VHH binders against q84jc2. Designs and how they scored, part 287

Target 1, 232 residues: q84jc2
Amino acid sequence: MSKMRNLVEEKFLEFYESWVIQLELYLHQLLIAHNNNTMSETELRHLISKLTTHHKAYYTAKWAAIREDVLAFFGSVWLNPLENACSWLTGWKPSMVFRMVDRLRKSRVVLVEAQVKKLEELRVKTKFDEQKIEREMERYQVAMADRKMVELARLGCHVGGESVMVVEAAVRGLSMGLEKMVKAADCVRLKTLKGILDILTPPQCVEFLAAAATFQVQLRRWGNRRHYVTHS
Below, E stands for the ipSAE of ESMFold2; O stands for the ipSAE of OpenDDE; V2 stands for 0.75 times the mean of E and O plus 0.25 times the DockQ between their complexes.

## First folded at step 16 (VHH)

Design li15 (framework vhh_8fcz_2; at its last look DockQ between E and O 0.01; V2 from the best seeds 0.00; counts 0 for: pae O 11.4 > 2, grease 24.9 > 24.2, SAP .679 > .668, placed apart)
Fold by ESMFold2, look of step 16:
Structure li15 (fold): chain B 232 residues (1-232), chain A 126 residues (1-126)
Amino acid sequence: as target 1 above (232 residues)
Amino acid sequence: QVQLVESGGGLVQPGGSLRLSCAASGFTFSDHAMMWVRQPPGKGLEWVSGISGSGGQTTYADSVEGRFTIIRDNDKKMVYLQMTSLKTEDTAVYYCARFPYSELWEYLTSGSFDYEGQGTQVTVSS
């Protein structure tokens, strides 16, 4: 009601709503597998493959959409305000996932020393990559603030075709830079996810994927309930 | 109180059909995804099928895909499992369950998953 949506936003809204519902339905399978010692390794690997394919499909759709309108992914219309507030560069923060691994170790998952060592190496690499991206994002935030000043000057001027062309070129440059930044962040997310799944055994992967899907489903459900306060 | 009551089980020949029913009460039915879970003799729980709150999306275990259909009627607060081409491996107690949004972390950390009803026996035997 309060927000007008462009075509990219409408298309991705439909995709995302379906994608999250499907994630929830995969979570049904993960929860049962979580408690079932009689599932074969083949069955577990198949379920893990369904989840990784589902996540890959999200990024495939996202990268197609950001080529058309990267700004749609900053404050997305398909996310509730709580989900948007928890976003780091259009998605989940890579280093946060290790808190989930730590929580599982405290509760249910037993890791051997070789796995612990590999996970700590991955955690350090992930944090390093995350920090590099955060510094690059700060540079783009400064550049965007300068382009806001140019836009304000253009609105106040409304004169000169050369000035308009310079502003338009600057805006296109920022959009291309943001697209590269978002994709770089997504690559860190995908590398971190793959790295964790490669280190964990199939039963441990099911535990991890269940925890991750649980967090996303709960965040969406809780945020949606809080969002429906209407102005009257 | 939340109640789920399964019915429609019975004895059937291989290749036969059955429809299981689940009557729900005590909660906002359309807000919850629903699932069917089964327990074969001497084995642990096996997930069978799930359906979104609206009914617009469904999923199935590989072992039943193409043979079973999950359906819901939000007006009557019912969920169904239409089973066809039944095999002896489908012999189990079948339970329907509500997706446990409020208990999700507890389910994951406790190592337990509550059934919501008493279940209905399906026996596939020559």
Scores: ipSAE 0.468, ipTM 0.809, lowest interface PAE 2.8, mean pLDDT 83
Fold by OpenDDE, look of step 16:
Structure li15 (fold): chain B 232 residues (1-232), chain A 126 residues (1-126)
Amino acid sequence: as target 1 above (232 residues)
Amino acid sequence: QVQLVESGGGLVQPGGSLRLSCAASGFTFSDHAMMWVRQPPGKGLEWVSGISGSGGQTTYADSVEGRFTIIRDNDKKMVYLQMTSLKTEDTAVYYCARFPYSELWEYLTSGSFDYEGQGTQVTVSS
């Protein structure tokens, strides 16, 4: 039995498919830049900017979509089960990227002590921010059993126009809270990414972005292969 | 399983000294940079100091530079933080953590964080 998709899911699915294709194209460019070392600093910065803009576009689209239906992102139909399993509050876990940064430290790229210091500080801050959001999420989830939700459940047992309206209003209220948390999480993601890119040199940024994009693309490929997921 | 166990905390007067210890297990110790972080009362986590896998490089927060010294013993799988000239502002729970180098897949499947210790309380008070 195929799962029915709502309009938000369908639109975002289309968007995401296109977005991923473009990401793969950028990945190709990143790999070329990284392997050949023929690009000027200006060219590298331009490439980095393209990637940054690409990611911003994703969040712009996401935030527009979650305004309509944030719940769609808690069961993202555009992702395969593996991708979904790796999701933290509808996206990548911010602290995860520091594993990629740590990889750079053991690669041909040399991080100076000042960079290492800044990265470590950023990592600690990121972790704290994650925990803060998680606590809020937990609080929210526990609060779902409060009087308001009990009332919602009670109303859900009745058939009637007025009851339906009240239930819908209550669900919207819940969704609004979720939307705020998702946006908060996304802000941590964006701040973390920006922080890393600000610390790294252009060549290092290219290497980092290549690693990140590779992981994202490979995770999708592996998940699709394993579960035979088709989104078109 | 990654384990980090902190010890050495306590109550000390301003200007005093303490030596914190961290016992590490469950990973290739020398492959990971190690760090100390702290959480002051009512505040978020703060980075304190880091040391490279080989121990050849060390770094410190500005607030502790010149007062704290981070050392590691790869044979014993230990990290130390020698604290001197302690201030009231140094009061915090101190945690040992690693800068994990692992495959992202391993991270995703393990679900573990870079530190899981209970920390050690350091209280600086007259």
Scores: ipSAE 0.008, ipTM 0.214, lowest interface PAE 11.4, mean pLDDT 84
ESMFold2 (binder alone), look of step 16: mean pLDDT 86; pTM 0.883

Design li16 (framework vhh_8fcz_2; at its last look DockQ between E and O 0.72; V2 from the best seeds 0.00; counts 0 for: unsure alone 61.7 < 65)
Fold by OpenDDE, look of step 16:
Structure li16 (fold): chain B 232 residues (1-232), chain A 126 residues (1-126)
Amino acid sequence: as target 1 above (232 residues)
Amino acid sequence: QVQLVESGGGLVQPGGSLRLSCAASGFTFSDHHMNWVRQPPGKGLEWVSGISGSGGQTTYADSVEGRFTIIRDNDKKMVYLQMTSLKTEDTAVYYCARFPYSELWEYLTSGSFDYEGQGTQVTVSS
């Protein structure tokens, strides 16, 4: 039985599929740039800018969508089960990217001591920010049995125009809290990405972005294979 | 077996135009993004352009943006690169390459890219 999707889900699904395709196109460029060292610093910076712009476009679209229905992102029908299982508050776990950086260090990337120190500081900060958001989410989850949720539970047994209005009001109240948390999480993601890119050299940035995009693309492919999910 | 056969290269004067073609076989063509890459003399491989499987999305290197156009025909299993306003720095062997889904991690870590085609030589000279 197929899950019925609302308009927000459908629109974002289409957006995300296109967004991922574009990411894959960029990824090929990143991989070539990284492996062949053919681009100047200026060109690399421009490539990095393209990727950062691409990511910003995602969050622009996301934030527009969550204003309409933040709950859609807690199901994320545009993701396969594996992708969803790896999601933290509707996106990637910010602290995860430091594992990618660690991988780079074990590969061809040589970080100077100053970079290592800055990355560690950023890691600590990112962890701290994650924990703050998690605590807030926990608090919110514990508070689920509040007036709004009780009202929703009660109204779930009734049908009518007035009931619909009350339910909508209750859902809106709940959604506002969730939206704030999601935005906070996204801010941590964006700050973390910016922080990493500010610490790394342009060639290192390209490698990092390539690694991140590769992981994202592979995770999607793995998940699709395992769960027989077909995306356009 | 995956096969990519490039053609359409040649000698052209600066400001001239060429249209490269790539014939693909051995895989589901529409399921793969296609790319053009090139290798200038004495230089490494550089990415030129990419087009999505459906053909709905394209991207270009800054150096060719506005001058090159990538197009694909999924019925014919062809990908094209229309090159205009050619410059001497466009001189290179051009290769057609599919997005390397099966080799992403290897490509990321090993630093090697295995393109299947022989390439086509483009020479821009006065």
Scores: ipSAE 0.845, ipTM 0.944, lowest interface PAE 0.5, mean pLDDT 90
Fold by ESMFold2, look of step 16:
Parts: sequence; C-alpha cells; structure tokens
Structure li16 (fold): chain B 232 residues (1-232), chain A 126 residues (1-126)
Amino acid sequence: as target 1 above (232 residues)
Amino acid sequence: QVQLVESGGGLVQPGGSLRLSCAASGFTFSDHHMNWVRQPPGKGLEWVSGISGSGGQTTYADSVEGRFTIIRDNDKKMVYLQMTSLKTEDTAVYYCARFPYSELWEYLTSGSFDYEGQGTQVTVSS
C-alpha cells in the first residue's frame, strides 16, 4: 500500500539526509587534499577507505529498506512493461561514471597507457553488465504481463475472498523479482566504483572522489532548489 | 560581508590544552557546515575537523581524532576547537572556514582555497 511505502521511504530519506551531510563534511577534506598534495600515500589511502566505506553504508541501508518495501523506490515506469525510454533501476546508470573519468583526463589527471587500457576494459565490462540487466528487466516485464493475465483470468473464476490470495502472491513475486534486479544494479555500481579506484593511483582516486562528491552535492542542491513550492 | 575572526592561539607545552574560537558574521551561520583547517610551518593546508550546521555531526582528521573536539554555538555564532594532548606537530596557523557550497566548482578547478579570516597561531614547544 502506498501509505506503507511512504513510511519506509520517509525513514530512508532521514538516513539519506544524514548520509549526505557526512559526505559534505568528507568533501571539504577531499577538496583540501585535492588542491595541495601534502598528504602521504598512507593518509590518502585512509581517506579513500573512509569514502569507500561511506558509499558501502549507503547500499547497506538501501538494501535493508528495499527488503521491507522495494516498490517505495520505483516510479511509475515499471508499471508500463513495454516502455524502454531511459529508465534505470533506482539509481544512476553505472557506465555514466566513466564520463567523470573522461572529464578529469581532459583537465587535471594524466593517465598512463596501461591505466587507459584497464579503464576501457572496465567500461566494456560495465556496459555488458548493464545490458544483461536490461535484458533481464525486459524478460521480467514480459513474464509479469503474462502472469498477470493468467492470474486475472483465474481471479475472474474465483471472485471473492479466494482472489485475495492470488493477488498477494503476485505482489510478493513482483517484489522479490524487483529486489533481485535492484541489488544486481547496485552490485554493478559498487564493482565499477571499486574497479576505478583500483586502477587509479591514490592521488588520482582523491581527484575522482572529489569530483564525484561535488557532482552529487550540486545535483542535490539543484534538485532542492527546483522543489521549492511556489505558485506557478 | 562574510567575516570569520579566529582567536585563542598561543604558546603551549606538549601535552597541554588550548581552546580556539571563531566568531562568525555576515551569513546565516546555522545553515553552514564549519571547518577548522591549519597550515603547519613550511607545509600546505591540512584539514582538521568539520561540524554540520545543526551541530549534530562531526568529523576529524586521523591525526587529531580523540584529542580535539569541534563544537559550535549557533546562538552566539561561534565555532570552537578544544585541543588537548597537544603535540609539536600541531604547531600551525589555524583557520575556521565555511563549507563552500557556492564555490565548489571553483575550488575543484582552480586549486585555490581562500580564507575569510587571518587565522590564529598555535605553537607547541618545550
């Protein structure tokens, strides 16, 4: 029910607000590290580890929340199983992060040939994993349409209290399938992040994390400015 | 005009304590995360600690965690850094700074970090 989805969403948003504030505090540290290379490799690795742990904590909380109610994280796009406009499962498309790496290469970061090759291999792998998830989503949408047609026909034969059990089973099946898909997408996001950080040197990782956190903070600020309620 | 005035620095012995103050004006203080940053002699900037606008979240550099405490008083528009167990490597000019929401892209691209205040000198020596 939509009220219960609102309650799960509200609790996750409280977590997310606190999580973003901590990211902003880390961002100031990243900006100083990024602007003057005064930290030792050990210090840089500790900072990188803190950011990695912070990002893992986001997914830990998200996976707990989707276990309770995965539909709280979806828009209406999943209700139209034949549409494939540009949706992605509850987050940014994993391969998008390579655009940020490309921007860093054009301005501040110099990559050696071996790093460029490894990044391209990772980009191809990430794209392959995305396409696999997209194919699975398409099959899931078709299977859901077929199963709902069969269940609606069965519901027509079992009017009354018996149809409630069929509907509840269908909802449970939908939720389990969507939870699996969301976790798969999030795993690709985490593997891509780890892969990038393994390829880059510690100073380059700090550059990347500073740019990524800056983008995340500015995107949220831009979204918050647009959500101010004014008479149009 | 944004203004940050640091004070409370001085000469202390190793193992001693000191409390730095930062008086803020010219902006909505409670809306801004605040930070302490330091510049040791002959070194670049080092981030020390940060505190959220509400005061509910704090974070510390590894080198000062457990020894320094950042606190704020939103009614008085003050940020403090309570320093204990001071070491000679804590010797630096200390600045307070706002989280730079409006200048994030500039700081990311320019590599410059400008302070509003003059800082306060902390010298730890025997």
Scores: ipSAE 0.652, ipTM 0.882, lowest interface PAE 1.4, mean pLDDT 79
ESMFold2 (binder alone), look of step 16: mean pLDDT 79; pTM 0.817

Design li17 (framework vhh_8fcz_2; at its last look DockQ between E and O 0.71; V2 from the best seeds 0.79)
Fold by ESMFold2, look of step 16:
Structure li17 (fold): chain B 232 residues (1-232), chain A 126 residues (1-126)
Amino acid sequence: as target 1 above (232 residues)
Amino acid sequence: QVQLVESGGGLVQPGGSLRLSCAASGFTFSDHAMSWVRQPPGKGLEWVSGISGSGGQTQYADSVEGRFTIIRDNDKKMVYLQMTSLKTEDTAVYYCARFPYSELWEYLTSGKFDYEGQGTQVTVSS
């Protein structure tokens, strides 16, 4: 299993490095676009679609890899320690994106009252969905601990093919449950992203996507400079 | 002392070809993604093409894809834009720009490219 997990980790590390490099190039496009007041709404929507497609590609690759080894995504080797510390169920906490919206509102972006109301409604729904996932994770952890305790007691009194198969079933059950929780969290992330982009105008969407990508790129760069440097 | 010096512009007929060059100095060139940006007459800056620091990944605006090729030479600290099948709408001042890793938030808030050179004029007309 250890080499199998290393292969999943290695494959996704290669994907993620390429994906972040592409995100940097898309970010350059976004930075230029937010300075161009002559771009049509159609052109802006096309650029927004490219960013949305890029993010969907991340989740497509992630879900394929999770099916092989979901535990690889808890403490991911492709993320630096700072990025891992910011992870909630293998990714950004869904409600975190509203910090970017709040930052934009307090700087360059002017939102009308209708947009502010819709964004607050979406924030409340997102937090509700997060809390639901957190409660289900807690119940799952309790159920798995109880099941593992019983199986450890049984395993401690014998060895054999059925004991091995019971332990293997418990590990498979843990993986299936974690896979469900991670996918549920990712679905909240995608619903929240789509909801924000539907509420904002195309120029506001470009600003939001630029700010979010800037934060992600800078967090990765800053974490790599501080945490991968040797201590000698 | 970051410097970017663009050259290779000129007057060409529609369907013609041109190669732009950008000489870079004052920073670790291979660590930075680079882009070509252009300003058509009376319009804002528009992004044309980008290339990763290693050169392994490129992106192109839809309007130039298939006609333009971005190339870098990390040994010579050069980035190029090979343009073919030129159209009148390609008329612009062309700038090279480095990805602003250290100044990302400043670029986002100010919207200026601090390290752009003087640019090079490309004019496509009969």
Scores: ipSAE 0.740, ipTM 0.907, lowest interface PAE 1.0, mean pLDDT 82
Fold by OpenDDE, look of step 16:
Structure li17 (fold): chain B 232 residues (1-232), chain A 126 residues (1-126)
Amino acid sequence: as target 1 above (232 residues)
Amino acid sequence: QVQLVESGGGLVQPGGSLRLSCAASGFTFSDHAMSWVRQPPGKGLEWVSGISGSGGQTQYADSVEGRFTIIRDNDKKMVYLQMTSLKTEDTAVYYCARFPYSELWEYLTSGKFDYEGQGTQVTVSS
């Protein structure tokens, strides 16, 4: 059975499918640039800027959507089950990117000692930020058994009157809390990404972004194949 | 076996036009985004343009934006690059490129891009 989708889900699904397609095209650019030692730093920085702009567009769209219905992102119908399973608070886990950097270091990327130290510092900071958000989420989840949430749980038993108002208030409260947490998580993602790009050289940034894009595209393809899901 | 065969190159004067073609076979064509890349003399590979699997989305390098148009025909398994207002700096061997999904990580880590086609020479000269 197909899951019923609301308007926010449908709109964001369309957006995301388009966004991922664009990402794949950017990936082609990144991969070619990665193997072109004749590109200038200016050219590389321009390409990096294009990618960062693309990522910013995602979060702009996401944040607009979560203002309307943050709950849509906790189902994420635009993702396949594998993508969803790998999601942390409606997106990629920030600390994951350090594993990507490590993988690249084992291949072609040579980091100087200063970069290694800075990355480690950033990793530690990112971990602490993640944990802080997780603790808030835990607290939020434990606190769900309040009067308003009980009313929400009774939704469908009866309709109308004062009960509806109580339920709506409960939903609003829930959504507001979730929105805050999602935004906090996204901030950590953006900070982490910026931090990494600030530490890496332009060629290294291109390689990193290529790796990240590759991972995202492949994860989607793997998940679609495994679960017989077709997107776009 | 994957095959990409480029054609349509030639000698043209600045300001002229050419239309490149790429015939693809050996893979599910509509499931793959395709790109045109080029290698100028003495330089590395340069990305030129890309088109999504469905053909609904395209991207262009800044250097060719507004002058080149990439299109595809999934029924014929063809990718085209319409080039207009050609410049001397457009001189290169042009390749159509599929980035095999199964080889993306290998390509990323090895730094070796293995394009399947022989390319087509475009020379822009007075």
Scores: ipSAE 0.887, ipTM 0.965, lowest interface PAE 0.5, mean pLDDT 91
ESMFold2 (binder alone), look of step 16: mean pLDDT 83; pTM 0.847
OpenDDE, second read of step 21: ipSAE 0.885; ipTM 0.963

Design li18 (framework vhh_8fcz_2; at its last look DockQ between E and O 0.75; V2 from the best seeds 0.77)
Fold by OpenDDE, look of step 16:
Structure li18 (fold): chain B 232 residues (1-232), chain A 126 residues (1-126)
Amino acid sequence: as target 1 above (232 residues)
Amino acid sequence: QVQLVESGGGLVQPGGSLRLSCAASGFTFSDHAMSWVRQPPGKGLEWVSGISGSGGQTQYADSVEGRFTIIRDNDKKMVYLQMTSLKTEDTAVYYCARFPYSELWEYLDSGSFDYEGQGTQVTVSS
């Protein structure tokens, strides 16, 4: 039996499918720009801006959705199993993007020593922030078997208007901490991305973004092929 | 074997219109987003427009936004580019491109795009 999806899941699934399709089209732009040495810095910056705006749109939608149901993002029905397996707190792990940076370092694009140093500093900071969030998540997970959860479990056995309201209130209370952590994680993601883009030159940014988009697109395709996942 | 065959190019005056066509074969057409790219004389490749596999989403370069329209027919395995209000700066060889998924990393690494088609020449001149 297929999992019954709630309204938040359905809406975000539609959004995400559309968003990924757009990302693929942006990828085409990035790939061409990457190989066009005649593009001006202004043009490159404009393209970068389009991509960053696209990513901002994702988080805007996500944050609106998690306000309604943060738990939906811990199942992430819009992702295939491979994508889910690669997810860290409802998204990409911030430190992962440094693999793309590493690729950049090995490419025809030369990073100056100052850039390398700044990137390394950013890597260290990002890892630190990840660990901090992970510790909080661990604490939260351990605390799940508290009085509130017990109460929720008890109430869940009853069907009735008042009982339902109480259960919903309890779930909201419990979800608040998760929402906070997810937002914190997203902040680390956004800070990391911003940090990287601030360090890199426009051509380097284009290559980085192309690599990242390529990874996302391929991960989705590989996962879909492997698990025969079809989305509406 | 993958084949992309562009056609519809020609000589046109500024302000004129052309419709480019791309016939695709050798791959699952509807599963691939398609783009038009162009190479102006003495310049590198420039992305012009893109369309999703289903045709439901499109993107355009700022330089052609409002003047060009990309459409596709998945039954016929065709991609089209309707060009209006053509300018001299639109002069280029136009290519349709699918950017094979299996070669994306190679493309990034090599810095070269292997055109699967011969392209079609568009010349805008008074």
Scores: ipSAE 0.888, ipTM 0.966, lowest interface PAE 0.5, mean pLDDT 91
Fold by ESMFold2, look of step 16:
Structure li18 (fold): chain B 232 residues (1-232), chain A 126 residues (1-126)
Amino acid sequence: as target 1 above (232 residues)
Amino acid sequence: QVQLVESGGGLVQPGGSLRLSCAASGFTFSDHAMSWVRQPPGKGLEWVSGISGSGGQTQYADSVEGRFTIIRDNDKKMVYLQMTSLKTEDTAVYYCARFPYSELWEYLDSGSFDYEGQGTQVTVSS
């Protein structure tokens, strides 16, 4: 807040504040829908489609913004500190969403054995993809440090002007690599979300989407409440 | 004690207009998103429209988009639903509802939605 925000951060802050308020309104729709046993499967699928479209709009805006400034998404100005602390590669951790599915199985939602089997298969695949991204990220960061930083140290000792160009190239390379890794993580998030919604029935999808949106809304509210209390 | 009082319903012909009002008390009104929900004869609750706490953002069900307008007045602690081009399928009891921030998980787990008011009847018939 005390630091200068660039244009990308300002635009995305404005977008995100609007986006999360719209998510709250969609959540109210979901909460009403789960009490309405007269909604047809077609009506439920249309509501689910509105939610998936809203999530896709977030990623569309995010991917445009990370092309301009991927670093803005590591410690984002549009998130409170609690929300930032809960992030894994600029978003929710894909494997953690299955805890939400597990909660629903213990509550109102009854899953048949075929659904349980498919969800466990998806859970394993999601964890595999997640771990693959983590390993690739670690190897990328090590490789960048080896090539660019060693070269910078050598050039900085011998020719001062050349060290600026090497540092700029290293920063550019890091940003390009981070963008690639963030998009890969987002693809796992989107595949996991779509996989869960494909396995669940439309009423179960409404329950899942409501629980997921509830978690996000409560994280934001709780993080803001603690900031308000400690500063007042 | 939270209280929501709906009014302004009545009998109207197809194509007509009506304005519903909801008076709110017992909570910090501007902190809550508000919605209109309705219960048509023989059906469950149907979400109609919602408005953010500030009033800056709105959503509408597809069936009412372009015909209904949700408005709030935070100074008077009122929410309104301006209805135009009314159809027979708009016949329902209309309730205003606040977004249940403090009870979200209880509400989700129980599957119950608590009405604060009695609602207001809208009947669209020839």
Scores: ipSAE 0.679, ipTM 0.893, lowest interface PAE 1.4, mean pLDDT 83
ESMFold2 (binder alone), look of step 16: mean pLDDT 84; pTM 0.861

Design li19 (framework vhh_8fcz_2; at its last look DockQ between E and O 0.77; V2 from the best seeds 0.80)
Fold by ESMFold2, look of step 16:
Structure li19 (fold): chain B 232 residues (1-232), chain A 126 residues (1-126)
Amino acid sequence: as target 1 above (232 residues)
Amino acid sequence: QVQLVESGGGLVQPGGSLRLSCAASGFTFSDHAMSWVRQPPGKGLEWVSGISGSGGQTQYADSVEGRFTIIRDNDKKMVYLQMTSLKTEDTAVYYCARFPYSELWKYLTSGSFDYEGQGTQVTVSS
């Protein structure tokens, strides 16, 4: 039996498709800027600002959507919330972006000692924030499991409004908790991105943003090829 | 046998108009976003404009916004750049570009851009 995407999910997927298409056009700008040694610092900062604004627009739209229906981002997956927490709450694990920084250091990007130190400090801070979110999610899942067990014991008696109220409170508590965790994870993602861009020089920021956009654009292409292969 | 063939360049007066064309072959044209880039005399490459594979979304460099329009025709495998209100600083060789997905990491690691066409010269002078 086929299932339909709900209205919130459909609106966000339409937004996301458009967002990735615009990111691809920004990627063209970044690739040319990467090759152009005559761009002024002002021009580079303007391009970096466009990319930063584009990334913030993604999270603004996402947060509006999760406020309306956070479960749309999990589908039926809330039955396995622990596995989603290990897959890091609807997105990239924030510390993974440092692998892109490491890749830049193996290419033509030269980082001075002060930058390397600041990036390592940021990596440690990001890992600390990740671990804090992981522990909070674990505590939340334990609390919800205990509440769910009490509710299951009561569902055998469908007599009064107290049973309905307890179930409704548990569902609302789960949704609010998941929204909190997804926003917390996204805030760490944004804080880490901003921190990296603050440490890097404008040309280095262009290199980093180009690498990040390349991975996202390739994920869309890979998904399109998978669709073609599975449906052809 | 990927080919991008730019044409339509020429000599124009400041304030004039010109339309560049790019004929594409040897790849799935509608699957690729396309850009116009230019190389002014003695300077590095400058990104000018880009258009999504479907043609539904466009971006422009600040220096050409409001003066240039990028258009594509997926049936004819053509990209166009309609240029108006031309200035002397628009003088350059103009190239179209697709940035093949298999080569994206090469562009990042090599620090250079590989042209696929010969370009077309636009000269704006009185």
Scores: ipSAE 0.733, ipTM 0.908, lowest interface PAE 1.0, mean pLDDT 79
Fold by OpenDDE, second read of step 21:
Structure li19 (fold): chain B 232 residues (1-232), chain A 126 residues (1-126)
Amino acid sequence: as target 1 above (232 residues)
Amino acid sequence: QVQLVESGGGLVQPGGSLRLSCAASGFTFSDHAMSWVRQPPGKGLEWVSGISGSGGQTQYADSVEGRFTIIRDNDKKMVYLQMTSLKTEDTAVYYCARFPYSELWKYLTSGSFDYEGQGTQVTVSS
């Protein structure tokens, strides 16, 4: 059976497809900039700013969408199964980016001691924040068997009359909790990203962003091929 | 085998116009975003413009925004760069690029960009 998409899913799917296409074009810019040693710091910073703005646009759209239907993001029909499998609370896991930085260090990125120290501090903080959110999620998931959810289970999906209001209230409560957690996770993502970009030099930022974009684009392509996914 | 063949370059006066063409073969053209890049004399390679696989989305470098237009014809497997109001600083060898997906990490780690085409010379001079 094919899943019928709701309006939020359709809208965000369209947005995301467009957003990823733009990301790929930015990736072209980043790759060329990365291989161009003659670009000025000002030019590099401008490119970085364009990319950060692009990422901010994603979260702006996401947060607008989750206000309407946060549950859509726990299905994420706009993502392929591989992308979904790699998701932590509806997005990339913040601590993952440090692994990416480590990989880049093994390539051409040379960090000074001060940068290394700051990155380690950020890593520790990020990990702490992730764990805090995970504990909250665990608590929330355990609490799903609360009075409201039991009532939902008792009434079922096809209820009429006054029972509909009870069910809707329960679902709203559930959704509100999820929304808070998703927003918290996104905040950690944004803080981590900002933190990394503040530590790295402009050339290093370009390389980092290029790597991140490459990973995202390739993950999507690999997943689509593997699962024969066609969104539109 | 993949081939990208650029053409349309030449000598033009400042304020003039040129239309570059890129003929692509050897890969699924519509599945790849395409870019124009250029290498000015004595300078590094710089990105100029990009267009999505479907042609529905485009990007431009600030230096060419409003003057250059990138378009593509997926039926003909062509990408074009219409250049207007040309400046002396637009002088460069122009390349079309697809950035093969299988080689993205290579571009990231090798420190070099491998051109798939020979490029076309654009010279803007009074």
Scores: ipSAE 0.882, ipTM 0.962, lowest interface PAE 0.5, mean pLDDT 90
ESMFold2 (binder alone), look of step 16: mean pLDDT 83; pTM 0.850
OpenDDE, look of step 16: ipSAE 0.876; ipTM 0.958

